# Designs tried in a protein design chat: VH-VL binders against Rho GTPase-activating protein gacD (gacD). Part 3

Target 1, 185 residues: Rho GTPase-activating protein gacD (gacD), of Dictyostelium discoideum (Social amoeba) (q54f80r185to369)
Amino acid sequence: APFSSATLSFINIFKIITALKKTNAIETEGLFRVNGNAESVRSLWLMLNNVQEAIPVDGNSSAHDLAGLLKLYLRESKFPLVPLELFTSPAVPATIDEARVFVEEKLPTENVRVLSYLIEYLEQVSLKSSINKMNPIGLGVCFAPNILRSVNTNPSNPQFQVHMTNIQSHCNFITLLIENRLKIF

## First folded at step 15 (VH-VL)

Design k2 (from z3 with light chain S53R)
Fold by OpenDDE, fold request of step 16:
Structure k2 (fold): chain C 185 residues (1-185), chain A 122 residues (1-122), chain B 107 residues (1-107)
Amino acid sequence: as target 1 above (185 residues)
Amino acid sequence: EVQLVESGGGVVQPGRSLRLSCSASGFTFDDYAMSWVRQAPGKGLEWVAYISGSGDETYYPDSVKGRFTISRDNSKNTLFLQMDSLRPEDTGVYFCARDTPYWEGLSYFDYWGQGTPVTVSS
Amino acid sequence: DIQMTQSPSSLSASVGDRVTITCRASQDINDYLTWYQQTPGKAPKLLIYAASRLQSGVPSRFSGSGSGTDYTFTISSLQPEDIATYYCQQYWSYPWTFGQGTKLQIT
């Protein structure tokens, strides 16, 4: 991990998104596509685990920094929000019905809650695409690698190879969730 | 530093009740699901109860379902296990264990207490 | 319920030896597997999670591998302090279940 070990929890995701909302990050062009300042993101990361309340938004961190923190948080979780191993038997959902079945039958309930909350915010971001230029497709590309990850990162693992060949389907899945949140969750 | 300290164990007759407590410190208690795991003398580990961070969800194996109740007081950083209709086979050391944070939504245990002994005998 | 079967139930090895313990699940658990170490009179300690990820602070001589239904726990070079009983645990589906344990001794 690029930063110190941290306790990852849903409350931290909530804090980050709350900070994004407070700073009106949703109107920032290229939100989640444009990288924040690495040092600023690192500082936020270190602070995140120590704050009991909301993340301070004192102007020191840009929208891109907070956005970067969110992606980093997802990527650095001990276990993926959506483990790719859950797709070993069926393929990655490509339809609303398949996605619904996946969410209802395969993904752990707690993961579903977190995912639903995240997708809801991304939906809101996409609704401002005329301003921020981030539509569901763009957001899918930005978040799929961070949301959908393998438990095993050994490139020699056969499943790892399979997952790496389906990156586009991963992006499409996240896009599908954003576009059809109410029908799936 | 994460600390879990169990209490409330003892010797009881079959059919009686016992309430265990686990005091937690060193972490944001309500961010984490918690579990109880027991170990009969000279035997392996058995998961007996799960509770989500908020306390809204609880799970039990069939072996204790209907008899045991897990609960928590997040304002006091305390986990509880109410054990009713105790049986001799419930005898063992009971561990409170920190489960995973809500973010992960999984159930494995990275921190354990030292356990509290429970003996059910006539 | 998912049954977890460990093998062997007991094992004796010399210091420096490579030790291997196996855990088989009655169904595919998709790497939702942990390994615990329990020294006599102590609480279990998490060593491996997600089948192959080393818990922070755990010595690198410990490792986990496997997939599907078959998983392996390995100590690359056995140390005296490794005398303990080791347990696997699946957390793929409720109820969470443990293997019966492997008692490891040093000759």
Scores: ipSAE 0.012, ipTM 0.568, lowest interface PAE 9.1, mean pLDDT 89
Fold by ESMFold2, fold request of step 16:
Structure k2 (fold): chain C 185 residues (1-185), chain A 122 residues (1-122), chain B 107 residues (1-107)
Amino acid sequence: as target 1 above (185 residues)
Amino acid sequence: EVQLVESGGGVVQPGRSLRLSCSASGFTFDDYAMSWVRQAPGKGLEWVAYISGSGDETYYPDSVKGRFTISRDNSKNTLFLQMDSLRPEDTGVYFCARDTPYWEGLSYFDYWGQGTPVTVSS
Amino acid sequence: DIQMTQSPSSLSASVGDRVTITCRASQDINDYLTWYQQTPGKAPKLLIYAASRLQSGVPSRFSGSGSGTDYTFTISSLQPEDIATYYCQQYWSYPWTFGQGTKLQIT
């Protein structure tokens, strides 16, 4: 397996986003909505643990693979970027003020740093929606399951299972962050 | 070649249980989420269960929640659907479907099995 | 629960005709939509994902368009092998739901 970390590495998020920027992926139609090749994404993910391997940057054909890599990295981290355990049901932030309080008071400082950097890039993507067709709501749908996850993965404990109404509120929370980044962070 | 082969369907009485299996080949099973989709006789398609690549996330519509359990054995490339407390309205053909890679956070089905019939009557 | 409504429920057309099927969602699904083909007695087949992107190996006579709540599936020149039932599916919001289907017949 590739490396595992108790906390998401800012350097790995930075490396992936830098590769997305270098390929000008922001101009790619359906970025983050269109899946990459699963084997290619897996190979890229394994390369993150090898300091000698640069992330391959191959014109527009690699944009969807790099997008998949970002989502896979967020999904496979040992601890989630935003642990669901920090919400009380149904206390997912729904307003700018609630999100600001959450970011300032509940989320650990390093998680805020990583999240802020990620949301800044997603905001940039959404500002190019006339070209890439990705608005904040669409990005929220793509990213919420990978950003907001439970620390507890025991399938026999239904208290930590994601409920149907929670899924939409998770998407709305990510959307809120993208639309209001400067007011929240 | 991606192949999905369902088995375990049959005729059962209401209130009984049935366990469906789906054997997968031709792809890296662990990388993909999997779903079950059913089709009642002469009717359309209804999604009935989703499971992530590792099996740590499952989702069900209200029509089957609490009665159906999806599971997978990644060492055997096999998907399962345990169907308890079966009702006549559960009658139909049950398809095993390959979902998206589990990290995509999306759910649509690019490969389908031929389906296994389930009849709940009498 | 997002309801997906297809129109028409059935249609007949001649070989070579342009065929159009619509799918309306009960709320904005932001292009998170697929189209499937199910020939009689066969497994469903993915034709289009992300509203407009053609799956690999699918003939170019098939296309998808639309946005928001209203989506369109088109066969530019109907062929005999296109006899099937066509389904749209949204993957925007849980639970994932299908349209009721459109049965396509040749006259």
Scores: ipSAE 0.523, ipTM 0.790, lowest interface PAE 1.8, mean pLDDT 86
Fold by ESMFold2, fold request of step 16:
Structure k2 (fold): chain C 185 residues (1-185), chain A 122 residues (1-122), chain B 107 residues (1-107)
Amino acid sequence: as target 1 above (185 residues)
Amino acid sequence: EVQLVESGGGVVQPGRSLRLSCSASGFTFDDYAMSWVRQAPGKGLEWVAYISGSGDETYYPDSVKGRFTISRDNSKNTLFLQMDSLRPEDTGVYFCARDTPYWEGLSYFDYWGQGTPVTVSS
Amino acid sequence: DIQMTQSPSSLSASVGDRVTITCRASQDINDYLTWYQQTPGKAPKLLIYAASRLQSGVPSRFSGSGSGTDYTFTISSLQPEDIATYYCQQYWSYPWTFGQGTKLQIT
């Protein structure tokens, strides 16, 4: 299974976003809100093992399958793109300045590279919202659970259970990054 | 064919506990988040619990938080709802529902079981 | 919590009629809206998600539209098997909430 227990890879994010761009997915209504076919998404995810091969965009793959692949990849990485544990000392950033400090001082450099690249694509999606119907807060809702995750995946420990109020703050943080990418990154 | 079969419902006195089970087949159980939704007699639908594909995330509305616990055993394709400190207002039919694939970050229910009745009355 | 209000609470129509049900959210839910059909004595069935997309296997006489806070569900030509209660549900923000239901009967 690709990267199910490994660190997050910029190369794989690049491959997936390249495939989304090749299919002109940005023009697809409900991109990231509409589900792909779960079996197709799983099949594409297994194909990420070979760094030399591009993700196939011919045949049966839809924009929604590629969108699901991006979310699955973020969800299945052993180490989250944004570890929730980094929010325990400061609260979830709620302003541009707080987000900039968090990105500059709390996130590892490689996580910042991946996050910046991902947010850049989501910004591009949001700029086409008149066609695809995906604005920044809608994208925040879709992506927050996959970007913002605990390093510790043991659900028996109550401190790792995400509270419902935290979910709104997480969505708002991703929204803030999309709306203010150039000021934060 | 996706199938969800609930069991474990019954008639109990207030303050008692019940454990509901849901057996899943016809799909890759581990790929999907799961939920419980209830319906009081003659009333509408109320979502009462959510669990992610691996079980590492659970959510509850305030009406049941602290009393209900959702869990899953992916090796047996089984979903559970432990209901403690039951109240008369918990009376209703409890549906096992297949949620979205866990990576979608969204929650709506594309397949439902037939439900198991729970009555809390003295 | 986001309150979902359906209108009407009940209605009667004849086979072949166009039926329209509305659902209003207490805040903008950005098309994160489903419609379910619950046949008497049975579990709900998903008809429409993302406000307007038909679930696989759902007849084309069912449709959804709307945006923001106001959403509409339409049956273009009512069939006898469509007798049911219809629910909208938002999946924009926890907790997930349903409309109170619209009971559809055939005359």
Scores: ipSAE 0.567, ipTM 0.813, lowest interface PAE 1.6, mean pLDDT 87
Fold by ESMFold2, fold request of step 16:
Structure k2 (fold): chain C 185 residues (1-185), chain A 122 residues (1-122), chain B 107 residues (1-107)
Amino acid sequence: as target 1 above (185 residues)
Amino acid sequence: EVQLVESGGGVVQPGRSLRLSCSASGFTFDDYAMSWVRQAPGKGLEWVAYISGSGDETYYPDSVKGRFTISRDNSKNTLFLQMDSLRPEDTGVYFCARDTPYWEGLSYFDYWGQGTPVTVSS
Amino acid sequence: DIQMTQSPSSLSASVGDRVTITCRASQDINDYLTWYQQTPGKAPKLLIYAASRLQSGVPSRFSGSGSGTDYTFTISSLQPEDIATYYCQQYWSYPWTFGQGTKLQIT
């Protein structure tokens, strides 16, 4: 499977989400919309890569730093969780049935496992939107750029440019997954 | 202390090109997305270009798409804006702006340079 | 594109007054809104992001509120150094758009 998430691991996503749960981050207003401190997020990311133990949660860590860590971890994977190149056949899924076919038939099994676990947490966040103010559309806006990425890694090449109409369809796809997790996965 | 210093502005004729530079210091440049924002004389603000931390993603509004190219050199902590096929309506002050950390997937500007003026007039 | 409409376009107030500026978006922007201050002849400065979160180092007399399409920016007690033009910006959807600005002057 040429589009597997070779640098993403289920255990590391599990560790980050476990830390988010331990700090009760789900009740934090603006979770994933409000950025963490960049230096703190980078430090947490380095600890994640160099430590086999649980992520330390102390009184100095913020929910926003852990939220940033999750986004940075997804961004830094060598292969994206959802490669944009898979959307040539079919196009970006716009319906529940299209999304189900995509995750069943196009996305590698390891990627599906990680994606399903991530979307499950984002669904839980959205169910607390009366407290945290993060609905599925808002989460889609925050996560689409880190989940949906091109495998092509040459940053000086203009072909890496993300088209504005694609941005909306990418956000809509993540939103669709969050809103319909049990029907798709 | 975060500092952003623009240079390269000037007076040019329509159809010509200009290259702006922005020297950054006081922060980990590679961790941040960067943007250019312009302000026409006596007018409000308009975002004109975005680039991710590594440079692998760029965005432009329709008003400049195809004519402007944002780029960065992370080894020199420098942001660039290449402006081709300049028009009189491109006249204004161009600000270098620090965007959010590139992993946040969001875009707003927490530090701004003082701007460099660009005048496009025959 | 999301249109951002500020009101009023200009405002005069006395030192110590409470000042409010409104920003209306053409669609729901889910609190993805910033407020900037631009002192005459200077660069903009970020004051508020995420509709209500105060940027580090910004005085507590500045605040933001609102939701959906309607947002407000408040200076609780106007100071002489607050003379500036104030801009809202949405960052919900490309392209990032600004309000037209509100010029604030001291009487």
Scores: ipSAE 0.537, ipTM 0.806, lowest interface PAE 1.8, mean pLDDT 87

Design k2 (from z3 with light chain S53R)
Fold by OpenDDE, look of step 15:
Structure k2 (fold): chain C 185 residues (1-185), chain A 122 residues (1-122), chain B 107 residues (1-107)
Amino acid sequence: as target 1 above (185 residues)
Amino acid sequence: EVQLVESGGGVVQPGRSLRLSCSASGFTFDDYAMSWVRQAPGKGLEWVAYISGSGDETYYPDSVKGRFTISRDNSKNTLFLQMDSLRPEDTGVYFCARDTPYWEGLSYFDYWGQGTPVTVSS
Amino acid sequence: DIQMTQSPSSLSASVGDRVTITCRASQDINDYLTWYQQTPGKAPKLLIYAASRLQSGVPSRFSGSGSGTDYTFTISSLQPEDIATYYCQQYWSYPWTFGQGTKLQIT
C-alpha cells in the first residue's frame, strides 16, 4: 500500500543524506540507478518518523536502500518539492536565468532550502561519476519524477497527466540545477 | 511467488475497442509501477503503457497515445488497458509486466505474465 | 527515440559454447540497460539489469557488460534450456525501447 504522505521536512532529508554520507554511498556504482530492496526501503520509511537524530547505519542497509528511501520520501511528501502548478506555462525552466528566477520568485522558501540541499548532495554524487557512474543527466532521470509533481494527484484529471515530452524537460531541469548549482542557488 | 495473469484479448474489427485486465498476486501491488508491453506476430517487444503505483502518472509512446488508457485498481490488485480506435498494427500478444517500485524513477520489468492475444482485422 | 540494434539477429551454437550478443544504442544510455530471455511460448524473463547486474535466481553463466552505446550479453557455457530469443532494452529515455532480438539455437 502507498505510504502515508508526510510533510516535506528538511530535517528528514538531512537524516537520510547524512546516512548516505556515513555509508560512503557516493562511491557506490549505480547509486540511485540501482533500485533498493523494496521491503528494506519500506522498513527504513517506517523508522524515519521514529528516529530523533540519525538513521541507524548498520550492515543491513545498503546504499541502494537508503537511496530508495530518499526518493520515496520525496515522492510521498504531501506537498511536492517542486509543484508543477508554480509554472506559468507547461514549460519548466530551461536556462540558468529562468531557473534562478523560478527559485527566487516562485518556489517557497522552505522548498528552496530543501531543494538546494538535495541538489548539493547530487552535485557531490556527480563529482564522483568516475567511480559511481552517475552523471548529472543520469541523476536527473532518477529524481525528476519525485521532485516535480502536481499538488493534485487525481489520476482522472487530464490536466495533471504528464506527457513524455514534459518528463524529458523535467529531467533536464534537474540536470540543469545539478550542473549549475552555484549559479542558481 | 509473483504472478501476473492477463485476460480480455480477442478478435476485433478496426476502430473497435477492447479492454485488457491483469490480475496480480504475490507482492504488494501498489508499491510497484506497472506496464504493458506488446509483441506483434514474429516481431520484437514494444512498450505500450506505464502507470505509477498510485496511478497518478501514466505514460504512452506516440504509437498508442490518445487511443490507449492504462489504469489500475489497487484494491483488487488489477491492472487494465483500455484500447480504443484499434488498428491492424495493434495486433499482437499483450503482456502485463511488473515495473520497478514506483519511487525508483526507473523502468524495467522483472516479472511478466504469459500474455493475452489481440487480433485486429477486418 | 533511441534505437537499439542487436547483433547478430540469429545465432547457432553448441552446448558448452561461449555465446556473445551485442546491443548498440543510437546514443549513450549510461548503463540503463536490461537483458531479457524469452523462450518459445513463455513469458519474457529478466536476466540482467543496470547493464551488468544479475537478477536474483538467474544462473551465473549469464552476464552483461559494456558502457556508453555498446553492451554485451554473454553466456559462458551454453545449456540446452537457453534456447530462446534475447532482447536488450534501454530505460534511459522515453519511450523505452527494445532491440529487435537475437534468436539463439543449439546445434
Scores: ipSAE 0.857, ipTM 0.928, lowest interface PAE 0.5, mean pLDDT 93
Fold by OpenDDE, fold request of step 16:
Structure k2 (fold): chain C 185 residues (1-185), chain A 122 residues (1-122), chain B 107 residues (1-107)
Amino acid sequence: as target 1 above (185 residues)
Amino acid sequence: EVQLVESGGGVVQPGRSLRLSCSASGFTFDDYAMSWVRQAPGKGLEWVAYISGSGDETYYPDSVKGRFTISRDNSKNTLFLQMDSLRPEDTGVYFCARDTPYWEGLSYFDYWGQGTPVTVSS
Amino acid sequence: DIQMTQSPSSLSASVGDRVTITCRASQDINDYLTWYQQTPGKAPKLLIYAASRLQSGVPSRFSGSGSGTDYTFTISSLQPEDIATYYCQQYWSYPWTFGQGTKLQIT
């Protein structure tokens, strides 16, 4: 794999989002939909893993690179933020009540903390959709595959194969969280 | 099923223009960046253009920069390649290729069309 | 630009043989490497991404390994349907570049 697996950490998510806030990334058109520079994202990744302090940002910092870092961090974490194995039924929560119950009863406390914080920022991003063109639906598409993953990474496992219909439900779930953050968390 | 179908290829003289189209189906078109990749007769593959899902960003290699323009109409699930000032070395099969989705942040191609042939000769 | 050099340019092997193709990058591409299969007159097909990740639906006899500048594509047991030209591609930095290809034939 291009990147070594990292342990999902609230502190790291906090550092990345803090950097995004400092660069006013929220007003960047296509935030999280536009890929960053691979080399730059890699550099940020290495910095995140090796530096205990905040991510240094300056006038040359790219919002898309930081956005890429956030997606990458979620995707390459050793354990997914929301393990698919936690869903009891093949269906992902599709209502506010189902989502609330899932977050309260199924997701580990630390994961809830990270997810809540992340969704809060994404909500803020969506509120600037007139500028950045990223509404909750678009953000759901960008983040669902990174947030919702299987712990089992064996390609031969049928459960490893994500059907297109399942992907859509995952996107809808993230969108639901963004649109109803205060009712769910 | 993901499908990419190229069209618009043909035979043209040097200096002329040609516009290629790629019709996409079987997936959410605007969730994916798209690229054109060409293959000269009996030769390897060469990337020639990239466009983001929204169409806001485009990239070209030096070999076609200033001559080729990639664009897309997401409402019609169609990718385009406007080729101006064509040269004999532009001869080849042009493939439409789907890039990775936005959430991956990577740039490789998981689906390709069958290609459309372009011949530039006097 | 990053140059990708494949070796060999062509090879012939028997059914059941282990086949190995190498790809060397002119600089470290940090596993941003794909392997494609192209049968004559057909569209290229993605086999391996991220240097070693098998694309969904691709037979397990295909694999990729390597790091830094040196990468290897392997067919553990060659099958008749594997007759094709294989290409590596780096997507570490623009412009994205391909190897020159390896034409694989079966004796």
Scores: ipSAE 0.357, ipTM 0.793, lowest interface PAE 1.7, mean pLDDT 91

